# VHH binders against q9p4d8: the designs that were tried, part 28

Target 1, 280 residues: q9p4d8
Amino acid sequence: MDFMKPETVLDLGNIRDALVRMEDTIIFNFIERSQFYASPSVYKVNQFPIPNFDGSFLDWLLSQHERIHSQVRRYDAPDEVPFFPNVLEKTFLPKINYPSVLASYADEINVNKEILKIYTSEIVPGIAAGSGEQEDNLGSCAMADIECLQSLSRRIHFGRFVAEAKFISEGDKIVDLIKKRDVEGIEALITNAEVEKRILDRLLEKGRAYGTDPTLKFTQHIQSKVKPEVIVKIYKDFVIPLTKKVEVDYLLRRLEDEEDDDATQKSGGYVDRFLSSGLY
Below, E stands for the ipSAE of ESMFold2; O stands for the ipSAE of OpenDDE; V2 stands for 0.75 times the mean of E and O plus 0.25 times the DockQ between their complexes.

## First folded at step 12 (VHH)

Design s6 (framework vhh_7b18_3; at its last look DockQ between E and O 0.63; V2 from the best seeds 0.00; counts 0 for: pae E 4.0 > 2)
Fold by OpenDDE, look of step 12:
Structure s6 (fold): chain B 280 residues (1-280), chain A 119 residues (1-119)
Amino acid sequence: as target 1 above (280 residues)
Amino acid sequence: QVQLVETGGGLVQPGGSLRLSCAASGFTFRSYAMGWARQVPGKGLEWVSYIFSGGRTDYQDSVKGRFTISRDNAKSTVYLQMNSLKPEDTAVYYCARDWGFEETYFDYWGQGTQVTVSS
């Protein structure tokens, strides 16, 4: 997605492409993480004597990564949300002026705490090579975790773009719900069971394709590095619900900007809705 | 209320051309992706062409190079230009609105227009 072209950002096709690509990234990252044991010590607070830091080894390493990444403008990108916003540094690179596509408060929509919690408690046990500690690979494990977390964060927070697009598309229906603060109504409006099923079906197929050594197809026991069903479960139980949460949280506040715009004639930005190219 | 009305179908000889139109109402047309599907009697619905709000297009392999989908947002209309028509293109053609942001999902359909390609 090209964020310098605001007219394309909310295009349905582009949104779908982005989401599909992010699925691939997440699956690959899970596969990489699956090389390592669960390693609970990586996630335990103050398990290691990290200088001037209170938290887990993962927290520390992730925060350091974000510190570095911030200096190279990672979090200037509209689709990136940090886990540790307090450690971000200014970039020494020239500033990129991305056009504003999302609502003014979009940066305040952040569910990374929930993502981190769910990742360490639910996702890691499902994708790890085994239970227990692997002391010789703590660093590698944590690095793989960071990739997983960042990709999940991006995917889930991409719900902001989806929400904005839906807001534009649904018009009065969604406005009425927002005015009423009808969370259930909003959720119902933005949810489609068939769409979710299709997403999960696609993930199952991707998981089968990516997680299976094709050379082992002839063996009765296809040892998948990550079970496709686990990937599906993770999306079903966590990714999709958290994405919806992001969408709802975003939408509930969406009229804040409109109240301001009634004062300023907002030039109607053309939001293109993105359709996935896949003929099922 | 969302409405989609297809027009432009008819009888044409092989190698001929037709232009289908779908007039949309009851929603913000410019914000939605639109598609065409076709159904042969006794067969399932087949996706034909798709156009996103930004103008990006996609086609089924069988119609690539022959069919062109376009849209006029001012008129809230989507078009399907069908050239080099074949007997195999004979079907009822339906216009549909895509609702799905995460996956393709057509939530509204027109009544369809009959296209018959026959010598």
Scores: ipSAE 0.586, ipTM 0.826, lowest interface PAE 0.9, mean pLDDT 90
Fold by ESMFold2, look of step 12:
Structure s6 (fold): chain B 280 residues (1-280), chain A 119 residues (1-119)
Amino acid sequence: as target 1 above (280 residues)
Amino acid sequence: QVQLVETGGGLVQPGGSLRLSCAASGFTFRSYAMGWARQVPGKGLEWVSYIFSGGRTDYQDSVKGRFTISRDNAKSTVYLQMNSLKPEDTAVYYCARDWGFEETYFDYWGQGTQVTVSS
């Protein structure tokens, strides 16, 4: 897809290709992380005396990576969402002026705090090589964590593009549900159980195909494997539901960007009155 | 109300051509992927071709090079140009709307149009 050409971004074929590619990246990153033990010290607040920082080793390392990545325009891209927006810095590269494909509030749709919590409490224990610590590999472990977190974030927040495409396709129905503040109705409209089953079946097949690869970036536990069923469970229990949350949160505010026709400005427009109602 | 109406079926000799049309209404046509499937006697339903909203296409192996799917978003119409027709192409052809986003899912189907290829 080309973010400089909005019509390519909301094409279903391009959306599906992107989602499938992000899926492959997530699976690869889980397999790389599975080479390390759970290593709970990586996630414990103030476990290490990091200068001028209050948080976990992972929090610090990820925030520093995001600071550096922002300087090379990573978070100028419409499909990247930071875990630590407050550390971002100005880029020294030439500015890219992306056309506005998403709603003006898209950057405010950010579930990375939830992703980080679920990742450390649920995903790591499910994919780690075992319990315990590997004090010689704290940096490598946290680097693998960063790759997992960033790929999960990108996949889940891509739901904003999916939601925009759904709005364009079914806008009249979704507009009615937004006006009613019918969160359950919006979720039902965007949910397709057969599609979800097909995604999970594909993940199971991919998980079996990938297995343990001795050419992985981190070669800590060569014989470590992530069971395909664990990958499927992570998607079913966390990735899919969080993506739906992103879609619903995005759609609920979508009318904030609507403008009145010039003729209706004299009589008052629905969109202006709707946005001023405090429905978001 | 979503409606898909196929036209253009008929009887042709082997090696002949037909062009199927599917007129769509009741939804924002340009935003959806569209497809053709066929009900082959004794074989059941099989997909034939897909076209995405941006114009990218895909085809079942047995029809590649002979069939061409296209769309006209201004007319809300999808087409299937069928060339070099063979007796095994005999089927009822259905137009379908794809609304799965994350994965292909056909939620609405047309009534079908019969294509018969025989001497």
Scores: ipSAE 0.277, ipTM 0.678, lowest interface PAE 4.0, mean pLDDT 85
ESMFold2 (binder alone), look of step 12: mean pLDDT 84; pTM 0.857

## First folded at step 13 (VHH)

Design t1 (framework vhh_7b18_3; at its last look DockQ between E and O 0.61; V2 from the best seeds 0.00; counts 0 for: pae E 3.4 > 2)
Fold by OpenDDE, look of step 13:
Structure t1 (fold): chain B 280 residues (1-280), chain A 119 residues (1-119)
Amino acid sequence: as target 1 above (280 residues)
Amino acid sequence: QVQLVETGGGLVQPGGSLRLSCAASGFTFRSYTMGWARQVPGKGLEWVSYIYSGGRTDYQDSVKGRFTISRDNAKSTVYLQMNSLKPEDTAVYYCAKDWGFEEVYFDHWGQGTQVTVSS
């Protein structure tokens, strides 16, 4: 997706393509992670004597990664959401001025804490090579975890774009629900059981197909493969619901920007402006 | 309420051409993927073509090179230009609206228009 072309960012086809590609990334990252044991020590607070740090080895390593990545503009991208926003540094690269596509508060929509919790407690046990410790591969394990977490975070927070697109497309229906603060109504509007089924079916097929991929990043041999059914379960139980949460959280606040604009400009709501802008 | 009204069907000789139109109302047309499907009596519904909101198109293999889907957002209309028609193309053609995101799923259909290709 090209975020410098705002007219393409909310395109339905582009959004779909992005989501499908993210599925591939997530599956491959799970496969990479499956080479290593669950390694609970990686997730235990203060398990290792990390200088000047209070937290788990994963927390530390992830925060250091984000610190580095922030300096190269990773989190200037609209689709990236950090786990540790407090450690981010200024970039030394020239600034990229992305056009605003999402609402002003979009950066405040963050469910990474939930993602991290679910990942360590539910996802890792389902995809790991075993339940024990693997002392020789703690670093590799944590690195694979970071890839998984970042890809999951991106996929789930992409719900913001979906939500914005839905807001524009549904118009008054969503506006009415938002005004009423009808969370259930919003959830119902953004949910389609058949669509979810198709997503899960696709994931099952992908899981079957990708499980035989010999191209590994961290090791030359696979110790374990991720079962396609586990991938489906992870999406069903966590990825889809958390994405919906992001969508709902985003939509519930969507009229905040409209209220600010109406105070300044008499005419048509954000939807009307978007429609009149000729972007679609 | 979502409404889809197909027009342009009829009888044509093999090798002939028809242009189907679907007038849409009741939703933000420009934001949705639109599609054409066809059904032969006694057979299942088969997809013919899709056009995404950004203008990207997909076609069934059997109609590639012969059919062209297009849309006019200002008129809220989707078109299917059918060239080099074959007897096998005889069917009721339906216009459809996509539900939304993540996966293509059509939730609204028109009444259909009959296309008959016969000598």
Scores: ipSAE 0.518, ipTM 0.792, lowest interface PAE 1.2, mean pLDDT 89
Fold by ESMFold2, look of step 13:
Structure t1 (fold): chain B 280 residues (1-280), chain A 119 residues (1-119)
Amino acid sequence: as target 1 above (280 residues)
Amino acid sequence: QVQLVETGGGLVQPGGSLRLSCAASGFTFRSYTMGWARQVPGKGLEWVSYIYSGGRTDYQDSVKGRFTISRDNAKSTVYLQMNSLKPEDTAVYYCAKDWGFEEVYFDHWGQGTQVTVSS
């Protein structure tokens, strides 16, 4: 996939390959995070006396990373969505002119606040090595958290590319649903229970393979592993539903980027209108 | 109304060739991944090949180098050129349309065309 070449980005084959790779990345990041205890102090607001900051240690560390990353153009890329948009700064590098492959409002489709909430309240307790604190590992724990959060965010917001590809392929059907504001109809169009089961089954097998495979170096050096059922539950209960939310929210606004709806529904141009009107 | 109609099946000797065609209608053909699957006698349905809207192709290992999938967007038709046919290729071959979302999922199927490879 090359974001400088729009034809490669909206190719469903490339999108699907990317989604599968992000799935592997999420599993590896969960395994890395599972080395640490739950460490609730990392997520407690104002637990540490961070100068000029009001929030958790994780909030601070992630926001600092995003500030620095924005200066090197990370959030100029169409597939990067920040958790803290208000801390982003101008780049001092030459601007990259990415072709517009998503709708103009794509950066407003952002569920990272919900991802962060779910991550700290549901995901961390499910994948941590145990309850409690590891005071000597707070920084490493939070760095592993950042990798988890960033990979979850990328996977979930990749739904915008899937939604755009679906919009292009469905034409009149999806336009009608958007005009009617038929949220349930749009959700039904993008939902397939058999596909979701296949994704969950694949995750279960991957989780078993990573957890029991003695040939992987990181697995051989890790004393604890994420239970495969936890990975499946996280996808079923959070990743898949949030991805659908992103897709629905994206599609509902998609006609904002189109010219006159009447023009998009007609097959011809000015000449066709004159000929069909019988002026000759 | 999505319609997929396969043609080109028949009886052929081992080592022979057949070309399957699938005429598609009722959807924006050029925007969808299309594929072929087969129902082998006494076995389940298995995928054979698919071709993305951008032209990229994928093949089951057992048919690589022998089968070629292609598409003609102007005619809304997908083809399967089958060369060096073997008796184990005997099956009902189905044309299929992918639903066009996060995973390959064939949501519409043709009626199938019988391919029989025997001497």
Scores: ipSAE 0.345, ipTM 0.718, lowest interface PAE 3.4, mean pLDDT 85
ESMFold2 (binder alone), look of step 13: mean pLDDT 87; pTM 0.879

Design t2 (framework vhh_7b18_3; at its last look DockQ between E and O 0.66; V2 from the best seeds 0.00; counts 0 for: pae E 2.8 > 2)
Fold by OpenDDE, look of step 13:
Structure t2 (fold): chain B 280 residues (1-280), chain A 119 residues (1-119)
Amino acid sequence: as target 1 above (280 residues)
Amino acid sequence: QVQLVETGGGLVQPGGSLRLSCAASGFTFRSYAMGWARQVPGKGLEWVSYIYSGGRTDYQDSVKGRFTISRDNAKSTVYLQMNSLKPEDTAVYYCAKDWGFEEIYFDHWGQGTQVTVSS
């Protein structure tokens, strides 16, 4: 997706394609992670004597990665959401001025804490090569975890774009629900059981196909294959629901920007402005 | 309320051409993918073509190179240009609206228009 072309960012087809590509990335990262044991020590607070740091080894390593990545504009991208926003630093690269596509509060929509918790407690046990510790591969394990976490975060927070697109597409129907603060109504509107079924079916097929891929990044150990059913379960139980949460949280606040504009401009709501802009 | 109205069907000889139109109303047309499906009596519904909101198109293999789907967002209309028609193309053709995201799923259909290809 090209975020410098705002007219393409909220295109339903482009969003779909992006989500499908993210599936591939996530599955691949799970496969990479599956080479290593669960390694609970990586996730335990103060398990290792990390200088000037209070937290787990994963927390530390992830925060250091984000610190580095922030300096190269990673989190200037609209689709990237950090786990540790407090450690981000200014970039030394020229700034990229992305056009605003999402609402003003979009950066405040962040479920990374939940993602991290679910990942360490539920996802890792399901995809790991085995239970227990693997002392020789703690670093590799944590690195694979970071890839998984970042890909999951991106996929789940992409719900913001989905939500914005739906807001524009649904018009008065969604506006009415938002005004009423009808969370259940919003969730019902953004949910399609048949679509979810198709997503899960696709994931099952992908899981089967990718499990045989010899081109792994971390080929140091016997390759444990992630069961396709586990991938499906992870999506069903965590990825899809958390994405919906992001969508709902985003939509519930969506009229905040409209209220500010109406106070300043007599003219039509955001939807009317968007439609009149000729972006589609 | 979502409405889809198909027109342009009829009788044509093999090798002939028809252009189907579907007038859409009751939703933000430009935001949704649109599609055409066809049904032969006694057979199941088969998808023929769809066009995404951004203009990307997909076709069934049997119609590739012969059929062209297009859309006019200003008119809220989707078209199916059918060239080099064959007797096997005889069916009721339906226009459909996509539900939205993640996967293509059509949640609204028109009443259909009959296309008959016969000598």
Scores: ipSAE 0.468, ipTM 0.774, lowest interface PAE 1.1, mean pLDDT 89
Fold by ESMFold2, look of step 13:
Structure t2 (fold): chain B 280 residues (1-280), chain A 119 residues (1-119)
Amino acid sequence: as target 1 above (280 residues)
Amino acid sequence: QVQLVETGGGLVQPGGSLRLSCAASGFTFRSYAMGWARQVPGKGLEWVSYIYSGGRTDYQDSVKGRFTISRDNAKSTVYLQMNSLKPEDTAVYYCAKDWGFEEIYFDHWGQGTQVTVSS
């Protein structure tokens, strides 16, 4: 997909291709993180004497990465969502003006604080090689954590693009649900048990395949590999529900972009604009 | 209320051609991907072809080069042109609507049309 070409972004085939690639990245990152112990000191607030910073070593390291990455336009891209928006700086590179694809409030739909909390409290203990500390590996451990967190964030917040595509395709049905503030109705519209089973089954098979990949057999730390069932449980318990939260939160506010003195003239608004864009 | 009505099935000799049509109503046709699946005697239901709203297509390996899926958004109709038909293509062919979310999933089906390739 090309974020300079809106028609490629809301193309459901491109969206599905991207979700599959993000899934692969998450599995790979979990396996890489599984080489390290849980290392709770990485996540303990103010464990290390970091000047002018209140947070964990991971918080600090990730925030510094985001500061630097913002200077090379990473967070100008519509699919990047920061964990620490307050550290972003303007780029030294020529500004890219991405066409608007998402609703005006899309950047406010940000569950990264919840992702970080769940990652440190639930995901790390589930995938780590063991409990305890590896004092010589704390930096490497936190670098693996950053890769995990960034891939989780991208996958979960990609729900905003999926939600926008669904809004365009359903139009009037979703509008009625939003007006009623029918959260359960919106959840039902975006939930299918058979689809979720397919996702989880695919994750199980990928987890088994990566666990038998010869390129992974010679990892420098031969401590453990993540059980495929753990990867599946993390997706089922955290990734899928957080993605649904992003999708619901995005949809519930979607009529804010349609609000004006004569909202009836804009009924079917984004659906009409999307159809006129030549994507069909 | 989603309705899908297939037509164009029939009896044809090996090597022949048929064109299936599926008239769709009850939803915004141009917004959804559409597909064809078939129920082969002695086998389960199998996917045949898929067409995204933007025109991107995909085909099961056994029909690539022989079948062509297309759509006419103005008529809310999807077509399956089947050439070089083989006895193995004998099946009930169903038109289906994709649900339009993060995975391919056909949530509505037509009643089907019989295609028989024999003699």
Scores: ipSAE 0.423, ipTM 0.755, lowest interface PAE 2.8, mean pLDDT 86
ESMFold2 (binder alone), look of step 13: mean pLDDT 89; pTM 0.905

Design t3 (framework vhh_7b18_3; at its last look DockQ between E and O 0.58; V2 from the best seeds 0.00; counts 0 for: pae E 3.0 > 2)
Fold by ESMFold2, look of step 13:
Structure t3 (fold): chain B 280 residues (1-280), chain A 119 residues (1-119)
Amino acid sequence: as target 1 above (280 residues)
Amino acid sequence: QVQLVETGGGLVQPGGSLRLSCAASGFKFRSYAMGWARQVPGKGLEWVSYIYSGGRTDYQDSVKGRFTISRDNAKSTVYLQMNSLKPEDTAVYYCAKDWGFEEVYFDHWGQGTQVTVSS
């Protein structure tokens, strides 16, 4: 997918391919994090005397990464969503003018606070090698945490692209639900139990292949540290529901970007410009 | 109301060809991926081919190189050109509409058209 070419971004085939690849990245990151103990000190507020900072070691490390990465334009990209928006800084590189693919408020659709909370309270205990501390591995553990968090964030917030593509394809059907602010109706529209089962079955198969394949086992680990069923449970209980939340929150506001003036419609708008690119 | 109507089925000798058509109405055809699935006698449904709104295609391994899916957005019609037909291709062929969201899922189906390949 090319974020400089809107037609490739809202192509549902490209979106679906990206979502499947993000699954692989998440599974890999969980397996890498699983080699460490739970290490609760990483997440405990003020456990370490970090200069000029009140928070956990993870909070500090992630915020510093995001500050540096923002300076090299990471969070200018439409698919990157920061955990700490308040630490971002101006880039010293030439600005990239990405075409408008998502609604103007897309950067406000941000569930990273929820992701971070669920990650530390539910995901870490479920995938860690065991309870307890590895005090000589705190940095490595937190770096693995950052990879997990960033891949989860990207996957979950990619729901914004799916929601935009859906709105373009049948916006009239959705418009009434948005005007009523019918959260339950929008959730019903985007929910399909058979689809969710397919996602979970695919994850189970991937987790079994990566965790039980003798060749992969010997090239990365002698044995898997996380059961495939745990990965499936994390997706079922957290990743899928948070993605739906992103999709619903995005759709509820989508009419804010629609033009209400007939003269503006004749001159073209965001949706008309996208359709004129040949995407149907 | 979404409506999908398949035509073009029939009886054909092994090695022969057929072209199935599916006329679609009741939705923005240009915006949706479309597909073909088949129900082989005594077996369940299996997908055959898939075409995205932008023209990207995919095929079940057993039909690659023999079947070609295409679409005509101006006529709201999807086609399946079936060449080098084999007796195992005998089935009821269904046209289907993708729901247009994060995973492939056919939410509407045609009534089907019978394809019979007699050895």
Scores: ipSAE 0.393, ipTM 0.748, lowest interface PAE 3.0, mean pLDDT 86
Fold by OpenDDE, look of step 13:
Structure t3 (fold): chain B 280 residues (1-280), chain A 119 residues (1-119)
Amino acid sequence: as target 1 above (280 residues)
Amino acid sequence: QVQLVETGGGLVQPGGSLRLSCAASGFKFRSYAMGWARQVPGKGLEWVSYIYSGGRTDYQDSVKGRFTISRDNAKSTVYLQMNSLKPEDTAVYYCAKDWGFEEVYFDHWGQGTQVTVSS
């Protein structure tokens, strides 16, 4: 997706293509992660004596990655959401001025904490090569985790773009629901059971197809393959619901920007009327 | 309320051409993908062509190179230009509106227009 072309960002075909590509990335990352044991020590707070840091090994490594990536403009991109926004640094590269496509508060929509929690507690056990510790591969494990987390985060937060597109396309129906703060109504409007079924079916097929891919990034030997059914379950239980949450959270606030515009237009209209009335 | 009205169907000889039109109303036309499907009596619905909001097009293999889908957002109309028609193309043709963004799914159809290709 080209974020410098705002007219294309909310295009249905482009959104679909992006989502499909993200599926591929996520599946491949799961496969890469499946080479390693669950390694609970990686996720345990203060398991290792990390200097000047309070948290897990994963937390530390992910935060350091984000620190580095922020300096090269990763989080200037509209579709990237950091897990640790407090560690981000200024970029030394020339700034990219992306056109504004999303609402002003879009950066405040962040479910990464939930993603991280679900990933470590539910997803890792489902995709790992086995239970227990693998001391020799803790670093590789954590690196694979970061790839998984970042790809999941991107996919889930892409719901913001979907939400914006739906807001534009549905118009008054969504506006009415938002005004009423009808969360259930919004969820119903943005949910289609047949569409979800098709997504899951596609994932099943992809999982079957990609499970035989010999191109691994970390190791030459695949210790374990991710079951396609597990991928489907992860999407069904976590990815789709969290994406919907992002969509709903985004939509509930969507009229904030409209109110500001109307207030500015009304104030401008009043000023213009006042100026035109010659009562200066 | 969403309304889709197909026109342009009729009887044509093999090798002939027809242009179908679908007038759409009741939704923001330019924001949605549109499609054409056809149904032969006693057979299931078959998708023929899709056009996305940005103008990307997709075709069934059987009609590729012969049919062209297009849209006019100002008129809220989708078109299907059918060239080199074959008897196998005989069917009721339906215009359809896409539902959303996650996957291709059509939630509204027109009443259909009959296309008959016969010598």
Scores: ipSAE 0.474, ipTM 0.775, lowest interface PAE 1.1, mean pLDDT 89
ESMFold2 (binder alone), look of step 13: mean pLDDT 89; pTM 0.905

